# Ledger of designs, part 7: VHH binders against Phosphatase IMPL1, chloroplastic (IMPL1)

Target 1, 311 residues: Phosphatase IMPL1, chloroplastic (IMPL1), of Arabidopsis thaliana (Mouse-ear cress) (q94f00)
Amino acid sequence: VLSEVSDQTRYPRIGAKTTGTISPAHLLEVVELAAKTGAEVVMEAVNKPRNITYKGLSDLVTDTDKASEAAILEVVKKNFSDHLILGEEGGIIGDSSSDYLWCIDPLDGTTNFAHGYPSFAVSVGVLYRGNPAAASVVEFVGGPMCWNTRTFSATAGGGALCNGQKIHVSKTDAVERALLITGFGYEHDDAWSTNMELFKEFTDVSRGVRRLGAAAVDMCHVALGIAESYWEYRLKPWDMAAGVLIVEEAGGAVTRMDGGKFSVFDRSVLVSNGVLHPKLLERIAPATENLKSKGIDFSLWFKPEDYHTEL

## First folded at step 1 (VHH)

Design p05 (framework vhh_podentamig1)
Fold by ESMFold2-Fast, scan of step 1:
Structure p05 (fold): chain B 311 residues (1-311), chain A 119 residues (1-119)
Amino acid sequence: as target 1 above (311 residues)
Amino acid sequence: EVQLVESGGGLVQPGRSLTLSCAASGFTFSDYYYGWYRQAPGKQRELVAAISGGSTLYADSVKGRFTISRDNAKNSIYLQMNSLRPEDTALYYCAKVPYSRGWTYFDYWGQGTQVTVSS
């Protein structure tokens, strides 16, 4: 049949169809414990004095990242000693022949953490043969003098939760009523310039575009229904693995920024409430295709050697 | 004090090979991703190849020609460049690969090594 770029467009789901010999409930239990344990380490550091020197801030961030990662790794290894782990600080650990790949970001939004700005998270996702199977994100809220956390979780086919309550994406069906989110990497290349143009255009036609600085938080806000979409170029697997599953299980849509089928090893992501997805792609997909013609590389990255996928 | 030192650049004829080396000091080498970046005159800086413990990544322009490797015992990263082309001419940098949007603040770069592919 005839399709149009509208809310009738369907996008393939990214969540794992099965989880093999380990149940989704067991994966969820461990991913939640891992994220919570990392978050407890980060919470101990949120009120430590912020040294105004570059070295002092760098040391605090690095020490906190490493301690959070060590805590998360201990939980994962204790429960699944033979699983493969891809961590932000530690790189690759474990058995590359494993079907289970844990993608961990022990402190997403390090610049925000360094400044005490309340937009950072601990993010833990586990993939089964390349597809997200379970996820948890612990978001830090409040900021100095009132720090607290909000916990998100999901399993493939199981729905999404925030603090134990079911969540769903918004039903907003017009860009003019949408609150959008994006982010920018450090490379001031053609992708950065193109996304600045998209930021300007979408700011003019929507209720506004936010730039919070933590991908896992941004995706969880879409899943919670307090924003309609998030997109960004140049994200790594640990930036995306948990958040994309939480969005999809909350009823949202997940694609590459060219509209193609997404994997966590892709370098771009567009998440939305679903109904706005085709309208967003009308503007974002041509810009992304133009970047490919300018030589920007969108090939898969950070996929561990010999890790088997069903993508 | 963190330091990355590149070596192995030089002038080479098209179709030949070069091996670049990067020696790292001042941090735990095996804890990080590492990559080779290049900046040609008038072009954007680009990631050429990256390596972690088990995975590698290559830019489309160098796939099949370049190979990245690491030696954790020597705190070193290598880039084996085969079938060099004039368009590979650039200043090549060794760097810790940025992990997240905030990590640019804490990333370390070497001074670079010049590769010139010309007759």
Scores: ipSAE 0.011, ipTM 0.330, lowest interface PAE 9.3, mean pLDDT 84

Design p06 (framework vhh_podentamig1)
Fold by ESMFold2-Fast, scan of step 1:
Structure p06 (fold): chain B 311 residues (1-311), chain A 121 residues (1-121)
Amino acid sequence: as target 1 above (311 residues)
Amino acid sequence: EVQLVESGGGLVQPGRSLTLSCAASGFTFSSYAYGWYRQAPGKQRELVAAISYGSTLYADSVKGRFTISRDNAKNSIYLQMNSLRPEDTALYYCARGYDYVWGSYRPLDYWGQGTQVTVSS
């Protein structure tokens, strides 16, 4: 719809304008294979016994996360041996002179996975010169006794798909009719307290706010049109790289929580169906500016030191 | 430049105590939560203790024996380890941030280099 498209163009697009020497179709093929391969590892683990102790549950989670990551890395390295990968602990793996940076979340929603709660995913995004170029997210649905997956994908300028079908954001134009999503980091600082205030405020004025616990799933639900918005402070590049492209290519809007131009290396994200974006920012942007005045750092993070960006 | 530097590791006999320190620099210390992680040879890194602004969290294996604390004036966090056991032998890491899933391998933010703790008779 024209009004939806016009509203969407009010916010800077984040997707890569070009993908250089590698076609979008080829990047998508490898991103989908990588995400699928990681998801196959996770699917093998969904029915393993759940221990009740912190140590027992964490062992299952870390074993699964590590095995999924190894499987994804093998696919990426086999297809693009010279590409840069954002590794754990913020380290870089591979050639820092590469224009292609892979941001991999081998098990998004680890707490949900640990409990068998059906909201977790494998998320794989690739950036070209700092901008999302291709993405795939494999969402786990159903839960115990009926596990299944749903696959999301997108390329910059190519649109978004769910299980091979084109998807689009919702056309909901009032916050009072919106289903919203947020998440909370584990750091209980001023950003956490501020987002608890936003959660309370938006719960009062909308149809409800969900706290599902998997950023990639949350963004894909906005792209699918079953929720109107998702926002969160302190997300890392691997939390966001795939989901933000899928939202944008489904017709949604992506900004920082202060309304500024988003990059994958920013510390806040607001995604929406586009038409609600200005209404959400009316409440969220002042709260985010107040956090800056309190000394909360929103500078770019986890950008590899020598990685060339066109941000 | 964000830095976390651990100290205080060493060799101790079972049943004794050791205090680890982590000195932070290059950012506003009071704005963050912190965790102590450990990694034994051939094992995955696991969360031992975490501290936020108003609460602490401990792995079941160390509850009642270890105490995490912070000193915002000194930009430091501490791990007081009492009643040490051979099973506590590991390289101990300081981290900015933590998650609630014990032993998660996911990067939280920044890590120190680690300090070795060996508990042996």
Scores: ipSAE 0.000, ipTM 0.190, lowest interface PAE 16.7, mean pLDDT 86

Design p07 (framework vhh_podentamig1)
Fold by ESMFold2-Fast, scan of step 1:
Structure p07 (fold): chain B 311 residues (1-311), chain A 120 residues (1-120)
Amino acid sequence: as target 1 above (311 residues)
Amino acid sequence: EVQLVESGGGLVQPGRSLTLSCAASGFTFSSYWYGWYRQAPGKQRELVAAISGGSTLYADSVKGRFTISRDNAKNSIYLQMNSLRPEDTALYYCAKDTYYRGSGYYFDYWGQGTQVTVSS
């Protein structure tokens, strides 16, 4: 008898209800190939020397990022020549009237990659009419002298996998027994200050808060059940598109940090194991509303102008 | 030493245009994402536009009105701002991404800014 996973009936699901003329299985096949192909490029670079000038280290990161993106783009274009692609390094490519939008992060956690710290990933998500349809994240583990990868994937309604095995969020039902994750941008603004206060507050009431430095990895760790929640302000579509679907399909909950219905184009995300979600929002939602009252912009961003959405 | 120096701001009437310039020095210009940010009084800095090679990204609030461009020979980034509105009033910053891929939130290097005021 399999253990029951709690349904997240309280929060709207974000995954696409249909994928149109392309099956979820076909989207999954291509998203996995794309992420794997990018990860092979990154793996070739993990052992390159890092005892170089600041410019040389920067060039290594930029060159690896661009080479990974080129490899991913080649896979997507060969399989779906008319799809729209949003890649950070490449910007917007393809037919803006397409219902399919690929959100690509060819190297999530670039600072970690630069230092050889084992928390970075290749992240590929595809949206159908604005909603996540399929996703894959290739996580880099081990670090110097023992590099390896762990592959996560999901389709909307299909469940989540890690290295081909089904995964589920944790069953932890008390914040005091939770391991939480957050992230911070470089800019020290009111959102940064507010999230530092949330970090302090949650550190006092939980087992601890981690700052690992790669959003896709952080979300996959929630999906895997080794952490209970991840939240961050001002993430971009390529930071979130794959990870949010993997969390949801592992039985987790996904909302904005004010508790509202999430879209990939929102500027905040709270993911959790579901059962802790209301308890986390009791502290996070008021802080997020306070930021809005201070004039911080939470409008949608990076949605291509002509892209059709059913948000 | 990485330096970004903005210029081209000023007072302008609604509906008019301005071009902002950012002069870059201290690094190999063509290797990076570059962005324009703005910060209005009492508000957070927001990404306006970003460019890498031939690829561009725009905030929804400026799409169709602003155009980012670069001149590699001059080590310069430009922001052409058309149909300016009072809500475009802000200090405009040029930024360069080294490690965070020009994601707007993660830019490593910032200029000191150039003020744009849109009023009658």
Scores: ipSAE 0.000, ipTM 0.304, lowest interface PAE 10.6, mean pLDDT 84

Design p08 (framework vhh_podentamig1)
Fold by ESMFold2-Fast, scan of step 1:
Structure p08 (fold): chain B 311 residues (1-311), chain A 119 residues (1-119)
Amino acid sequence: as target 1 above (311 residues)
Amino acid sequence: EVQLVESGGGLVQPGRSLTLSCAASGFIFSSYAYGWYRQAPGKQRELVAAITGGSTLYADSVKGRFTISRDNAKNSIYLQMNSLRPEDTALYYCATYYDRSGYYSFDYWGQGTQVTVSS
């Protein structure tokens, strides 16, 4: 057991308590291979010409996303032919009776990728009975003229690694010294307006709030200790499955934005370095409860029909 | 090849209804988000409605009057336009994009369908 224990004992851990019949080491080996294989496809595309016409950029993004996903799926299916895979928009591949659910984002941060902005990733997570068991994220860094990657990984109870070295969340204990991150969907509804107000408020009291545009990258930056928190409404399971485990195994805290126990099927996430978590929730939780009172739906979504969970 | 083909436009009197359709081909339809844009002569193109797998978005000018929907079995997106006004007159475009974490820009793919609201 190589686990780094979190200092935030008041929030339930989300990582799987067991990985069943498949060892943590074996799951880790396959999630790392899958993420690496997808990232190799993406790396081949980072220097391709960006046509100024809209169609040319969209084709590059679409083709790269599809090729990355195909490469990742081949690795997963070759190693675990009976496992369940959650595709984009709720599509399901494989055996619904499997306890193992793979949540794959073959290109997180597609707008950044389209522009050559160095904040995008390949993200692969596997759940055991609904709870994160193993994860890997390959982050793209440097940008034009100097592209490179940084690899993150974790197993439930095994700690978090970046390029083979153990990582830990920051020990920053005041919001005034914190660098925070958030994201915004394209829906300009009450949740969007509420998060714009949170952005404004936290910008005024912290060292700043970033909007980088890739959820897996944002969560890995919290795990690495270079940012203190990330929150966002309405992320899908493939956006979160890997990153939340990496944060928790680096010693961070993961909850819903109302402070409740998180699952990857929830419609809000708050990750932090743990010590700031209660201070962030003092403002974020009331705002989220107000959205519920206005009829915004925060029920579970994209959970495959008949997939057995122990949430 | 990704292709979007709009249809259903026409001349209609104020207060009436019209339904636009967008037929999609060349990709896995359910993996994408879709939007309806419009552009009136001499004006900027604007997003009027968008739909993902689980959410919808409407411009303030059309809220309560327009409804966007999708039919994954038919690879089609629809825009039901009720209580049409002269200011709704525009060329209407169907657009698509990847629906992944954070903010995305729509790309124009269709050729458009003309909607004219006049007496």
Scores: ipSAE 0.000, ipTM 0.210, lowest interface PAE 12.2, mean pLDDT 84

Design p09 (framework vhh_podentamig1)
Fold by ESMFold2-Fast, scan of step 1:
Structure p09 (fold): chain B 311 residues (1-311), chain A 120 residues (1-120)
Amino acid sequence: as target 1 above (311 residues)
Amino acid sequence: EVQLVESGGGLVQPGRSLTLSCAASGFTFSSYAMGWYRQAPGKQRELVAAISGGSTLYADSVKGRFTISRDNAKNSIYLQMNSLRPEDTALYYCARGLYSKGYSYEFDYWGQGTQVTVSS
């Protein structure tokens, strides 16, 4: 069921209109259990000794990512053995004829985790026929000496929660009063250069732009109302599936960075508090169109070949 | 109907190489993890190698000697076996995986197997 605060008519809603034979409540129960189970693995590792190597992931990061993924997969498979699962490296497992696709990021913000910086999360989303149906993100807060978690969840039409309390996007209506967030990929291509220019431009006209390094955390902060917007190029389905639903159900807006209708399989996302969305697109959409004219590919990616979608 | 058909087995001398192939049909090949199992006479079936997306997993006994690869366009996986030892003698089975990122695999279908014999 839709909540009044999540009713957005300006931009197409991305959440699934139905979840088929499995109720939204049952999907929510399992995404929450999956995210919690992965987060328990990550929490056991947060105080382990770190060996940060030059240009490499530590064994701690790799081992924690794998252990968290195994824990999440076990929960999903025990509850829904016939569902399709998409992992961070594009690994696909399960029945491609399933209408349900689980998009998991067992450790979002691996660089932050490696350094003990408190901006990383476990992110679990499930899609029904290509549209987000239920989501949970467990955010790690506090950092060394005071680690804790904050749990976000949502179902399509059901609103968004943080630690069991309803959350809503901010009402900030001017860019000059906004706190914005963005992210950057490791490849320094034309999309990276374009986003560096957007970062500069928005820093000049807003209260500031943050680069925190975990997409799921960034989107949850927009949903919580402590930031007004997040945008990034070249995100994968596992980076976005949970966070976009949580933003939309908190009353926010979700589009591609050209302003078009968003799909989890798109290569760009702009999330906002809704009221600022047109103002953000005035600057972001022309920059994104210019990237298309330069040959940057924004076609859908990482969609399993035979996965049926209503996109 | 899921089908996995192994080929490339045979008799080979110790220290030599052999490549196994598995042709898959009846499912969306690119959506599944794939692996190789082996079973020697009187022993339990063991996982030799697995592949899902860009991630691979190898048994300690074959690490550094065997390489698993896949060709999604051909719906096939391969096992390149180098420096073969008498202990590698077994029936080798192709398998389809239910889930994995390269850490944990659950397999639900196996082929009929192809015999590899390493003997002088």
Scores: ipSAE 0.000, ipTM 0.139, lowest interface PAE 13.4, mean pLDDT 85

Design p10 (framework vhh_podentamig1)
Fold by ESMFold2-Fast, scan of step 1:
Structure p10 (fold): chain B 311 residues (1-311), chain A 116 residues (1-116)
Amino acid sequence: as target 1 above (311 residues)
Amino acid sequence: EVQLVESGGGLVQPGRSLTLSCAASGFTFSSYAMGWYRQAPGKQRELVAAISGGSTLYADSVKGRFTISRDNAKNSIYLQMNSLRPEDTALYYCAAWGYRSTYDYWGQGTQVTVSS
């Protein structure tokens, strides 16, 4: 009655309504342990020498990514040997269909990690029947000489935390006072050029648009209330699964870039503080519809063949 | 090219022991999680034991009977199987996790048959 509930619940929620036989608290315990274990591997590598030779730098990134993934996989398999895991490139681990699908990014922001630039993360999300159930993201901050981490977590219906403290999205209600974030894939197609045009337009009308280079970090910054929105075309499930739940549980809104109901398997995401969401969609949704008319494919992707979803 | 080659399988009587070995090549062995899966006729493949760094994991059905170990100098993992039961009869696969591809790396499998 005295609340602003309608503003916070305007868009359909994406988080799982139930988590089946495994409690949200138990899923949270394991996603946090998995993300922490991967982050410990990455932290061991942050101060290793960076050289300008392509092979040496590439080997460091690849070895760190693989070692972090191995550590995360061990934690998940040790706790839930029958769960399905989706790795990068669409690789599936485990031979049985499960209601629980783990989406892991053992090193989000590999270019930033390669340069020692402080915007990269370990991201672990678990879905129940296609819907985010629990999430943790360990963000790397500081950079050379002062590395540290910040841990984000959420459960569906449980709220969002940063270093154990409850967090909420900002209340900024005007685009001209907003700090926005976007990202770009490596494909220079119509989606790329359309998002460059959106970057230009929003830079002119807002306080600025950032291109930080790690999707999980970008979404966590919206959840923390230090940025108002993040959008990007062609993110994969491991890029989004954790961050979208953290945003939603912090009181934010999550949709496709056409304004439709979001799933982790969709090819576009718009996250925001909720209040600005309709104003952002007024510019973003027509651009996204125009891409569909030009033949850009926005069908679901990287959904495992036999994975049952209640989207 | 990644290769995993299992050895040590065979026919054994119930209550006996068997040691499986897996030799790995084509990747940085020490940075990978390694493990053993098994598949019995008409059943799905299941994880038996895993090892990553200093940590080990076992399926409830084999805890206290099986021991996994690794030798990074030889790029090998081992599965020591004690007190074997007829239900342990399966094709045993060596596996490597953590590779960015469309699937995990698997060996060809080695048959373990526990029968009198």
Scores: ipSAE 0.000, ipTM 0.147, lowest interface PAE 12.6, mean pLDDT 85

Design p11 (from p09 with R96K G97T L98Y Y99T S100V K101R G102S Y103G S104Y Y105T E106Y; framework vhh_podentamig1)
Fold by ESMFold2-Fast, scan of step 1:
Structure p11 (fold): chain B 311 residues (1-311), chain A 120 residues (1-120)
Amino acid sequence: as target 1 above (311 residues)
Amino acid sequence: EVQLVESGGGLVQPGRSLTLSCAASGFTFSSYAMGWYRQAPGKQRELVAAISGGSTLYADSVKGRFTISRDNAKNSIYLQMNSLRPEDTALYYCAKTYTVRSGYTYFDYWGQGTQVTVSS
């Protein structure tokens, strides 16, 4: 019997059980405003001329990323001046003793943005004592001549929304009927080659595997029910914090790629519609354990030194 | 105060190896991406390599020859330079960054630099 939601009794939930002194509704209001404000900066830049010189494209991407981050930071600081903020690539601002850690990606999918390819997003998540509490992702769709956005949001225990409507993961129960997504990091090491082999294997047995290049978009597509799973090695907290909560609140399952309990600071993520999760782990978990045996480091990363967690 | 101190530069013959080191202080080192830039006489600074936890980036001119690494316990990054060429001659800078993008890197703090000269 298929459930409308994932079998949450099999996989521990990652969302925060409490948000402390700040209500989930208030956190949601601010994550949505922050993501929207960053997205307005990005939208102003989508139709700017793409200089054919490498330096011109570099400046457009860098300027847009910095402006989007500044806009997001202003919203967060105006509402919560004492909160800790972790920006893309490990930039940290604020009170390191705060229970609230904002994980922001001001422009997820920078290569796609540089080319005008419609798969990039602004992603904002807030953790309470290490666990996702609220999230918003603004996805850019359409591309040249028809740019638009979709807004995803969630609170821990509150469900997931897309443009104000409740969303749920798909009910697909067989890998041969699944559309899967993955991504690849900068290093061409054993983790990269292992994931290329997983890509080949799953392409042979599913309806296809996509490599879209924006982790927050990929996770939101699983939450929306238009793809069944996403996995990737060596994502950072800002890549995952918002999207994993949105997947879980849409009824999906979230684990490490070895099947263990997921933390935003882990170096692997597997998200799915829940019903396929065990079938995906049958192949992915042994491959991930083999990487550990080869000495690939899966210890927690980018957790701020003084940030206290209930992990 | 953020401080970045480079060392390990010098005069070296073509085909040899050199390791640069950068000692960082004044910020939570493990929370930031770090990189190496270089500047040859009369040219603008260019990104050589960047590292963020388990992810690395390299300029096309150094891929396969240079390796960037970090030791968070020692607040240090390293650039192992193999098969050095005369065109690698430059002042090498350690940098702390906000954002690491493929080819679109932003850095907000720079060290004083260490000179690498590759000649016969």
Scores: ipSAE 0.006, ipTM 0.267, lowest interface PAE 10.7, mean pLDDT 85

Design p12 (framework vhh_podentamig1)
Fold by ESMFold2-Fast, scan of step 1:
Structure p12 (fold): chain B 311 residues (1-311), chain A 119 residues (1-119)
Amino acid sequence: as target 1 above (311 residues)
Amino acid sequence: EVQLVESGGGLVQPGRSLTLSCAASGFTFSSYAMGWYRQAPGKQRELVAAISGGSTLYADSVKGRFTISRDNAKNSIYLQMNSLRPEDTALYYCAADSYYDFWSGYDYWGQGTQVTVSS
């Protein structure tokens, strides 16, 4: 329907218009292999004993994260030795002059993984000149006694898939019928207080707001159509690069929380099913502008110095 | 430009105390979880203590001996180390994490300050 298409195309698309000399299909093949390889490492660890002590559990999480990252890096480097890679903690590997930047989260939702709670993922995205080109997220489902995975993928202009099936955002057109998602940090700053107020307000007017603790999973749930929106302040490129493309290719909208054009290097994101996006921004955008007036920094971060972007 | 600068390291005898400080600049300090890591020669870097909002976490080997604290007005964190042991000898790193958990990686790292516990 034209009205639906018009509403969903109201906001600037973020996906890469071209992928240069490497085809979208080839990028997809490698992001899927990378995410799958990392997920195999994580799956080996889901049934390992959870020590009751902080130290033992922390070591399991850290070792799993590092092993997953190493496995992903090996796949990327073997296929594209000249590409630039941005991992967790802001580590940069590879050719700084590359147009291709891989954003890797080897274990999104580490607290959930630590507890065996079934909401964590391996997330791999690749950008072309700053714009998402291909993505894959392997979500862990089921939990203790019944662990399984489902795989999300997308290419710019190619649509979004879950386990090989095309997916699309929901058609929900009213906030009172919506299931929403957000996330929080523990630091009680103005952004935290503002988002707690948004959580309270949206809980009162929607079917509810969830806080699951894994940004890539949250965005994939919007793309799958089982939630209508996700928003969060203080997100890093590796938290967002794959999920935002999967949402957009499933027909959703992606903006900053002030309604501006989104970049993977922005510090906040609002994703939605598109049709609800203007209604969500009516409250979220003024709250975000108020944070800017209070001196909260929303400048770009973790963009490698020599990385050429068309943002 | 993000900077984390550790200070307060040195040589100290077993059973004594030492306080490490970390001064942060270039980011909104109050919005970050902060932690102390250490690395002894030939070993992997390990988390010692972390603070996020009102919550603190400690490695079992330092519980009851070390205390982490923060001063948002001074953009600083501190590690009070009591009853030091030779096994505490390591290079100590200050770290900052925007995700506000204690399990994922840290975004920013200092250069480290050496603590040596020997007679």
Scores: ipSAE 0.000, ipTM 0.150, lowest interface PAE 17.3, mean pLDDT 85

